VH-VL binders against q86iv5. Designs and how they scored, part 14

Target 1, 237 residues: q86iv5
Amino acid sequence: LDSCSICVDFVGNSLNDLLNIILNSGVIGTCGDLCSAVPGGQIVDTVCDLLCDYVGVDEFIKLISDVDPDPIYICEKISVCKTNDNAAASLDLVQINPQNGTVGGTFTLSIAYTVTNTIATGQLAFNIIDPTGNAFGDAVLLVQQSPEQYTQQFQFQATPSEQESFPNGLYTVQALVCEGSCGSPHPNTYTLANGTTTFTISGADSSSMSGAGSFSGSSQSTQTGAASGSGSGFALF
Below, E stands for the ipSAE of ESMFold2; O stands for the ipSAE of OpenDDE; V2 stands for 0.75 times the mean of E and O plus 0.25 times the DockQ between their complexes.

## First folded at step 4 (VH-VL)

Design k5 (framework fv_rosmantuzumab; at its last look DockQ between E and O 0.02; V2 from the best seeds 0.00; counts 0 for: pae E 8.7 > 2, placed apart)
Fold by ESMFold2, look of step 5:
Structure k5 (fold): chain C 237 residues (1-237), chain A 120 residues (1-120), chain B 111 residues (1-111)
Amino acid sequence: as target 1 above (237 residues)
Amino acid sequence: QVQLVQSGAEVKKPGASVKVSCKASGYTFTDYSIHWVRQAPGQGLEWIGYIYPSGGKTGYNQKFQNRVTMTRDTSTSTAYMELSRLRSEDTAVYYCARVPLYSSGWFDYWGQGTTLTVSS
Amino acid sequence: DIQMTQSPSSLSASVGDRVTITCKASQSVDYRGSSYMNWYQQKPGKAPKLLIYAASSLQSGVPSRFSGSGSGTDFTLTISPVQAEDFATYYCQQSYSYPLTFGAGTKLELK
């Protein structure tokens, strides 16, 4: 694990806790005051203290209390993650299989993209929009993605849940490759490429429910390199 | 070329104190914490504590909390560990090792070790 | 404190063999999909040397015959094929929580 990935993972997973501590606490004067209250055991406290002490408690609080806090941006501002304003990429393939499926079925989203100028810290993100306009998706972190061709595959099972019922009809897949967080208004953020595809769900009533929808990401090299990344939850942009 | 060079061997009597130095070179001193680990003769490794050179923050294994002090001098890129009220069971090789800032806590480079003998 | 149980304590092998060393933590050392387990090699009179970090990531300059695997509480270090320079003592170490703790070591000896 590199320092940029660790920073983004920590901030992404702890941002809500940090905001709640700031909102519900009195005066916070030290990184220890803030970080000792973060749940997640001593290793989380240690990472929090390191990041907070590096930039100073006042600047750290300012970054996480912003109107639109963003883990990638925060880690860029504390200089743990790098930026490249000239990053460039293209989307070669956005494909879902099967194109015609059923509720409860497994779908595989395949994304191929080519980086033509290094993505320093960015995302491969996608949304799946159901027939009613409800969306779900995911994003994976891209760190120092050198110029190469990459593939990424994601799978999900169309198991109805409170978050997504998987109604019958036409679904739209939107994919983005970005420097910085996709859709973010922050500096050093760029949409480098976008693409779409569609699929359909048809079949029986979805009243037979078990569990919530989930995502499993994987990647493999197509010719010269391998993509790396980790899912951090549903992405909406 | 990364190096951690420790001070020389020490022989002490019970009740005394020892201060071991660890001079870092070949990297940016503030990008890594310095941890201390000891190894008694024929035994395994035991973590003592850490210091972050940038802010001087320390954390100690409770086994040593009342007897260990870690400091650093950023102008010389040197970390120090002082162990007081020495006992014969403190006889060991003492290592400094660096840990990358914001890492999952691995010791990627180690000093050569400082042998401490505590005997009457 | 997280206790590390390493086995075997000692192991004999010939050059060319496949060797596995196991390490069991008294509780999970995983945090959000990452395993906080590291492996070291130590030769007599020398400081330990990092081989594997984060359970399976190979340290720069370490030969690919070393590999790590596992998650949660159960981890393995595999050496295949064993070379003459691999006869040493191997330690696992968790970095999930303080105090950082090591296994008792596994001595790999020439058969």
Scores: ipSAE 0.007, ipTM 0.520, lowest interface PAE 8.7, mean pLDDT 85
Fold by OpenDDE, look of step 5:
Structure k5 (fold): chain C 237 residues (1-237), chain A 120 residues (1-120), chain B 111 residues (1-111)
Amino acid sequence: as target 1 above (237 residues)
Amino acid sequence: QVQLVQSGAEVKKPGASVKVSCKASGYTFTDYSIHWVRQAPGQGLEWIGYIYPSGGKTGYNQKFQNRVTMTRDTSTSTAYMELSRLRSEDTAVYYCARVPLYSSGWFDYWGQGTTLTVSS
Amino acid sequence: DIQMTQSPSSLSASVGDRVTITCKASQSVDYRGSSYMNWYQQKPGKAPKLLIYAASSLQSGVPSRFSGSGSGTDFTLTISPVQAEDFATYYCQQSYSYPLTFGAGTKLELK
């Protein structure tokens, strides 16, 4: 993983923890004090410490304490992630299989897009809107994507949960390619391309299954990233 | 030029509240934290707390935790410190001060100070 | 809380002298190779003025006759040569942890 991906991953996963520490754990004086309290083990603490130390504890707290903290934006602000205000892309294909499925079934979303000007730091995101208007989705971080065609596949199982009941009806899929976080109000954020498709779900009334089905969306990102070599050290900077 | 301009002198009775303002200029207000420090007559310096104007995060000296409230108005680049339940021991000059980026708490610019007198 | 002990509480000097003020922290104020110690000058009726930050870094606009040194718990402010305008009270301050704390001050007087 590149330093930008590491940064975004850390901030994204630890943002709430960091905020909780800042708000509830007394006065934070040092990066060590802050980062040592972050759950996730030594690697997480090390990444936190490096990022915090790079900008100083005050700036780090400032960024985390933003009213609308954005992991990508934060990593851009600390110069770990790059920006490209001229990024450009087009959406080639948005396809979901099967087109007609059932509750409990597995659906595969395939998105093809073409980058025409480098995406420095962005997202491939999708939202699925159910017949009632409830939306759920996911996003993949894009880092230094050069001009070429890309394809990403997502899978999800239509298992009812507290978050989504998967009612019978017509579903809408929205796909987006963005520089920055899709939908973010922060600078250096742009929707580059968007597209939609639809599919249907039919089946038994999902009202009764209280099963805590963990939505394990396994995003197999086949990043054909060049296998850069073996070296051990998390040299973020 | 960086400037911090504080509100004028205050005279209060015990039990009252006071709100001191600190208007910042000459820099981006949200990029720096504002700290407050007081100095009783003939005494040393005592740190009161801080505010981050960008997100509004505050931190207070435990000595003042239940009596001090720090706020800011980003539209006017003004920080405020309110101290309630005033006592005679709160008589002091109160300073606002700026803390630079990438630092952890040195005060590079100070307000001119606000004198608070608490007397019966 | 980190206690800061300054010494001496007061000293007299003449213009042209070399003076040294010491500050001792109750615990180390070092972190990742930096020392979180600052020095201020205060004149009567005025706000403190930053002289030194990070133990040894001279604030912009401060004369080079001011210097800071030290690490861990022991720090020193040196003025050499003392000028007429340097007669004031000096404070050390730690920025390692909250609450931020100051030394009691050292008053430099004209002999």
Scores: ipSAE 0.020, ipTM 0.528, lowest interface PAE 6.5, mean pLDDT 87
Fold by ESMFold2-Fast, scan of step 4:
Structure k5 (fold): chain C 237 residues (1-237), chain A 120 residues (1-120), chain B 111 residues (1-111)
Amino acid sequence: as target 1 above (237 residues)
Amino acid sequence: QVQLVQSGAEVKKPGASVKVSCKASGYTFTDYSIHWVRQAPGQGLEWIGYIYPSGGKTGYNQKFQNRVTMTRDTSTSTAYMELSRLRSEDTAVYYCARVPLYSSGWFDYWGQGTTLTVSS
Amino acid sequence: DIQMTQSPSSLSASVGDRVTITCKASQSVDYRGSSYMNWYQQKPGKAPKLLIYAASSLQSGVPSRFSGSGSGTDFTLTISPVQAEDFATYYCQQSYSYPLTFGAGTKLELK
């Protein structure tokens, strides 16, 4: 992972911890004071310290405490992640297989997209909207994605959980390619492309059990494109 | 061939200060943090704090923050721990240990220990 | 602070036995699929020696008769078969958050 990916991963996983520390600790005088309070061991402390030291503790706290904090924007303001207001892309394929499945079955979401102007820091994101309107999804981070064709696959098992019950019916998949965080109101954020598809769930698989469905992604690009994803259960509109 | 070599035993009076050294060899000094841990006679291990040799960042256990200072000299690959306003409860063996920076944090190599006796 | 509770405080065993030492953290020490738990061995008059890191990873040079397991709050160090050189004090340690904390130790004694 590059420094941008490291920053986005850190902020994405530590944002709530940072907010709680800032809210409850009173006056924080140094990056060391803030970062030593963040759980996740030495690796998290080290990353936090490096990022905070780049802008200073007051500015770092301001970025974390923003009304709509998002990891990409924070890392862009720290100058660890780049921006490109002229980024451009198209969505070539949004396909889910099987298009008719069962509760407990495995589904593969395949997304193909073409970058036409470099995406500096962005996301390939998707939401799956169930028949009742409940949504879940995931995103992968795109860093310095050059003009090329890319493919990304995600797999999930339709196993009922507290977060998603997988009722029978029609499901909608919405996919977005963005510069910045998809849906964010922050500067340097743009929806570059969007696409939708649908699939149905009917009946139950013989192996249907209660549990959490999770996404597993793999990316394929011509030469060493690093993408990391985090976050599930957010809804994009 | 990684080695951490600590300074020799110290006998101090209450109220004095002690400065213990930890000389590293056999690895890139700035790729590991140095932590300090003490052990009172017949007791368990107690974490004191750390220093990151590359930038000099330190973190201390709240119990010691008022009295401990950690420093390093990158030209000699040596870390230091100074403990001030010594009390009888500070009688212990003091260890330095290294931790890989980008890890979940474990003490993979330890110094041999420095015995501190605080007596009147 | 995360409290580490080791049990038992002492244990008697014979060479060839299977020995189990447990460690409980007052809160989860898991972070993103990894457990921030380590085990150390200390012999009288010597510095501690790392045995197991990240709950289950064996440190280079440590015999395979040592193994670690567990996640969340409950962790176990197993020594099987015990050899004469294994009679020592064992400490668990969490590295999840500062301050770093150790269990009180388990002394393994010869029967």
Scores: ipSAE 0.438, ipTM 0.752, lowest interface PAE 2.6, mean pLDDT 89
ESMFold2 (binder alone), look of step 5: mean pLDDT 94; pTM 0.956

Design k6 (framework fv_rosmantuzumab)
Fold by ESMFold2-Fast, scan of step 4:
Structure k6 (fold): chain C 237 residues (1-237), chain A 120 residues (1-120), chain B 111 residues (1-111)
Amino acid sequence: as target 1 above (237 residues)
Amino acid sequence: QVQLVQSGAEVKKPGASVKVSCKASGYTFTDYYIHWVRQAPGQGLEWIGYIYPSGGRTGYNQKFQNRVTMTRDTSTSTAYMELSRLRSEDTAVYYCARVPLYSSGWFDYWGQGTTLTVSS
Amino acid sequence: DIQMTQSPSSLSASVGDRVTITCKASQSVDYSGYSYMNWYQQKPGKAPKLLIYAASSLQSGVPSRFSGSGSGTDFTLTISPVQAEDFATYYCQQSYRYPLTFGAGTKLELK
């Protein structure tokens, strides 16, 4: 495992637990005290202790207590993740199939991109914007992505849920390749490439199965260290 | 090349203290944990604790917590383990070992071992 | 403490055999898709040597005849084909929580 991916995973998965502890525990004098209170066993404690000890408890609490917490930025601030202000990439393909589908149908988003100057720590992200302006999406972490061509696929089922109703009409897909967290206001964050496509939903697909606005992704690249992700529908920017 | 070189064999009486050293070379000392593990004659491996050399943070197995102290000197890339109030049961080979930061906690390089004999 | 139960305690084999050593943790040692389980080889009078980390990853410089598998609580080290230099004691180790704990060891002996 690379240390950057471990840091981003830990901060992303444990941030709410850490914030809740800080809110309820008052003054925390040591990294050991803070990290011992985090649920998740000894590996979570070990990673927490290492990150906190690296920057010191006061700075660590400041980083995780930020109003707009950003796991990539936090891990970059403690020098566990690298930055590259000269990272560069292009989006070669943003394609969704089918381009005309139905409510309850399965859609596949295919993204091809070329890195032309190393992405140190970044994301491949997408947002899907429904006809009413409601958005959902996902992202995968990119760590030390060398100059190569990469491909990534995401699948989702257009099953209505409380978060996304999948109304009939025109949908916009926005894909981004970023150094840093896409959409973040934090330093060392850059949108390297931005592409869009569209698809339509009309009628209902009575063959739809039980998926509730969920989606999954897969990745293909020539570089190890790229992390693929899958998740539930949520807005990224 | 990565090496961990430990101090030589020690013979101590019950109640004494011992301080074992582990000198690192061939890598950046502050980028790795140093752990200590012991092995009694004919027995298995027992974890004692760790030190993170950059900040000096330590963690100890509760079994040894009131008798063990781990320290380091970053200028000489040396880690130390001191065990006090020695008993005959502390007779063992003591190893230092390197663990990569933020890894899944494996011991990738080991010192050669320091034999401690505790006898009256 | 997480208890590591290693079996068998000793195993006799011939050069060219396929041998398996098992290790059971008293609770899951998985976190975020990774298994915090490692395997070591120790020869008499020498320090242990890392063979496998994170259940299935082969340490650099270790021959491919060594492989690891498993997840959760049940893990296996496989040596195939066994060579003369492989007669040694093998230890599993969990790194999921402190204190770090080892199995009692499996001694691989020549038949």
Scores: ipSAE 0.007, ipTM 0.485, lowest interface PAE 9.6, mean pLDDT 83

Design k7 (framework fv_rosmantuzumab)
Fold by ESMFold2-Fast, scan of step 4:
Structure k7 (fold): chain C 237 residues (1-237), chain A 120 residues (1-120), chain B 111 residues (1-111)
Amino acid sequence: as target 1 above (237 residues)
Amino acid sequence: QVQLVQSGAEVKKPGASVKVSCKASGYTFTDYSIHWVRQAPGQGLEWIGYIYPSGGRTGYNQKFQNRVTMTRDTSTSTAYMELSRLRSEDTAVYYCARDPLYLSGWFDYWGQGTTLTVSS
Amino acid sequence: DIQMTQSPSSLSASVGDRVTITCKASQSVDYSGYSYMNWYQQKPGKAPKLLIYAASSLQSGVPSRFSGSGSGTDFTLTISPVQAEDFATYYCQQSYRYPLTFGAGTKLELK
């Protein structure tokens, strides 16, 4: 655990609460007034207040009103997260097992990568693109990852949901290792490595077909500053 | 190598003020917050407040809010804690400590401590 | 303020023993999957030393015989096996809310 991870989580999870407060209250005079309205206790208030004070109330409101906020970039702007324009990595393995599964089945995505120049703040991210072009994915935050070899696994169950119906057919997996937020146009963002693989879904397993699919994974070991990802049912890049 | 070196012992009379310094070395001073914690003789630890040196942002324990001021000098990598209107109950060892993450609130390196004695 | 209740206040042990120290916060110190509970060791005349942060993360350079566990309001520091240099006072500390608060301390003494 690190302050960068705390900041990224706050920005990712609390900005909609802040935006709703602004829309409902109308008048925001100070950073303290705005940030005290956010649920989450002292640590959330501190992050919010520091960010607001750093850029000023008017700029902060513009920042949080951005329809595509970038938590890593925002946290880099207040110097809580570090940057490295010379970060470098290679992607060694992208595999999914089984390569042929059924609706309701469990799939394991295995990714291996090598960091060759320290990743200061970045992501290991993946998108899975279904046969209709609908995409979903997840990411793991990478903080101060030293040069060495890493592995990460993600698991999901192909259970139909509002976000993803899991139709039969060919699925494409895209994996990226990035400094900064993968796909972000913001400064200090670089795609370091990318890879792809495929799998198929055929038939139906009605025993597990009830709700939303979920993602689970294992974080890289604590021998470096790697952090956990966030579960999601939507594309990350 | 990270070091925090504090100023020497102080003896003050009730009603006086004291200013304790904490000089940092071995890391980028502006990237880490400095917290202040005190310990009265034979007692436990009590958090006073923090300063984040980059912008000078401070936060204080409300118990001390009207008596404590934290400042820093980035050119000398030094943090300061000033405590005013001293009472005998302020007799304690005062520590500065580095938060490895400005928001984490745990402390990976500590100064050696500054003994303050308040007596007439 | 979050109140920290640490127990026991003192504990006698022999080298080679397993000892546990407990800490209870007056409210949950969990945020976003992390528990903001930390443990320090203090020897007489010295500043405290960080042992465990975020409930279970071992600080760099701290021996693996120290471990932390717990979540929510209830936390434990375990020392196993106790070595001669471990006889000291131990403090828990919450970092979830300001003001940061410490337990009253547990003095680990040689039997």
Scores: ipSAE 0.006, ipTM 0.509, lowest interface PAE 9.7, mean pLDDT 83

Design k8 (framework fv_rosmantuzumab)
Fold by ESMFold2-Fast, scan of step 4:
Structure k8 (fold): chain C 237 residues (1-237), chain A 119 residues (1-119), chain B 111 residues (1-111)
Amino acid sequence: as target 1 above (237 residues)
Amino acid sequence: QVQLVQSGAEVKKPGASVKVSCKASGYTFTDYSIHWVRQAPGQGLEWIGYIYPSGGRTGYNQKFQNRVTMTRDTSTSTAYMELSRLRSEDTAVYYCARVPLYSGWFDYWGQGTTLTVSS
Amino acid sequence: DIQMTQSPSSLSASVGDRVTITCKASQSVDYSGYSYMNWYQQKPGKAPKLLIYAASSLQSGVPSRFSGSGSGTDFTLTISPVQAEDFATYYCQQSYRYPLTFGAGTKLELK
């Protein structure tokens, strides 16, 4: 793992813990005081200390306490993640199969995109909007992604949950390739490409009663900065 | 590409101090921590501590806490480990190694510096 | 401190064999979906070389005949098929908690 991916992972996983510590502790005088309270043991504490020491405790608290905290933005401000205001990409394919499925059925979202100017730190993100307007989705971190063609697959099972009931009707898929966090108002954030598709759910799939759960996976970048492009499972709730 | 080059062998008397250098090249020095590990003749590996070159932050194994100091010079991409109040038991090969932030794995190693402590 | 126990302390093998080295941590080295266990190869008079990091990730430039597996407290390094250059000492190392700690090593010897 590169230092950018480590920072994004740490901030993403520890943001609520950090916010609660800041809210409840009153005056925090040192990075050590803040970071020793973060759960996760000495490795997590060490990451916290190193990131905090880059900018100092006051600036670190300010970044964490921002009204719209964003792990990519925070890590860019700390200077462990790079930015590229000239990043460029195109979205070549947004396809869901099957286009007509059932509650409990398995759906595969296939996305193909081309990077034409290096993405320094960004996301491949998607939202699926159900017939009632409720949305769910996921994002994959892109680090130092060179000009090349990439593909990514996501799978989910349309199994009703508290977060998403999967009503019958028309669903909209929106996919974005971004420098920075997709949808963020923070500096150095740009939507590079977008695309949409639709699919329909009707009826129920009895195979869901004995079926495997939704597939989930995470993107991982090496120090060379290449993100996974071949496809990973996706857990949506 | 990535290289860590250490200073040469040292022979010291008990009670003396030694300062070993580790010069990094082929990467951005301030983006990785430098750790120090030693190995006594015929024995296994023992972790001593680390320095993060960007801010100079250090952490030491408690066994060495009162005798070891780690520093760096960012202008020369060089890390240093100074060990004081030497004993015969400090006779070992001392390695520096590069470590990505909190991974804690040693992806590239220096060639080692042999320290002999004897009267 | 997290104590690392490697077994066996030594083993003899022939070129072409499959060999398995085991490492046990005194407490779990898992956090947030990752296992903080790493494997190194050391030849006499040389610095150690990273083979496997995060339990199962192959370091760049390391041959695919090396593989790692495990989670929690129990981890395994497999070499298959063994080649002549693989006769060396192997160390596991936990990176979950300071101080970083190593196993005592496993010597792989030619029969």
Scores: ipSAE 0.007, ipTM 0.496, lowest interface PAE 9.3, mean pLDDT 85

Design k9 (framework fv_rosmantuzumab)
Fold by ESMFold2-Fast, scan of step 4:
Structure k9 (fold): chain C 237 residues (1-237), chain A 121 residues (1-121), chain B 111 residues (1-111)
Amino acid sequence: as target 1 above (237 residues)
Amino acid sequence: QVQLVQSGAEVKKPGASVKVSCKASGYTFTDYSIHWVRQAPGQGLEWIGYIYPSGGRTGYNQKFQNRVTMTRDTSTSTAYMELSRLRSEDTAVYYCARGVPLYSSGWFDYWGQGTTLTVSS
Amino acid sequence: DIQMTQSPSSLSASVGDRVTITCKASQSVDYSGYSYMNWYQQKPGKAPKLLIYAASSLQSGVPSRFSGSGSGTDFTLTISPVQAEDFATYYCQQSYRYPLTFGAGTKLELK
């Protein structure tokens, strides 16, 4: 675990809290004033203070308050995460199993990719687009990922929730390997590779909204080196 | 090879001040925090405070807040800890240690050799 | 302040034994899936040496016979099998909240 990963994790977990504090507070004069209001205890306060102090409270608020803030971009601007405008990768496999399933079933997404020029700070991400066009997905952070072959698996259950009802029909999976945050308009962000696959949900009444689904996954190098761990979320890009 | 080299042993009288140095080499001095930890004879470890050489930000254990000052000189890659109004209870070995910024206010991957302080009449 | 209760204060072992040292924090030291608990080894007249950080991560250059586990408030350092160079004092340390605090130490002695 590196300082870039901690910064991305902190910003990812605290961004909405920071934005709400900034929006609802009057003048914020110090990093201490901002950071003491963030929930999460002393380690969160310490990480917040450290990051804010790198650029100063005014610049930190400006970065957080950007039109489309994302954790990787913010951490790159603070200079704790590196960038590589020459990063390069390819997608070797995007496979979902089973290809035909039912509501409540478990699906495994397997992605294989090759890095050909180091990814400094980026993502392996996927979006699943349901038959109505509603999108949800997940991503794993890639930090200083060296040139070699990698495999990542994601697993989720198609359990209806308020965010996603899992209607019967055709689902599209889009997988991206990116330098920077996938889909971000910010500088030093590049889509390096893109792949798609599909799967079908049929059977049970998918309009039911009981229960909730979540994502989990792991990454694996085929030779040497390591990829980032798992993450969770919906509507990533 | 990362090294932290501390100044030599000090003998002080009660009421005096002491300033201990910690010279860093083998890495970018401004990328890592420097923490100070002491150990009284036969006792355990006690955290005093820290300084981030980039920007000079400091934090102190409240026990020492009104007696300790931490500074640094980036041109010589040296951190300093000054402790004032010394008491016999301040007799200890004082260590500087490198802390990884951001995710570790507190794990110390490299330590100085220690500076022995004796406070006696 | 977070208080660290480390046990036992001392233990005797032979080369080849499995030894376990425990550390209890007065409050949780977990944040965002990580446990901010670290372990150090100290030999007489020497500075402490980092063994384990973030509860279970082995520091580079530290032998694999050292392992850490635990979360929340309860943490364990295991040494297995004990070697001759492992007889030393061991300290746990929380890095969740200032002031940083250490356990009182456990002295591992040869039988």
Scores: ipSAE 0.006, ipTM 0.467, lowest interface PAE 10.6, mean pLDDT 84

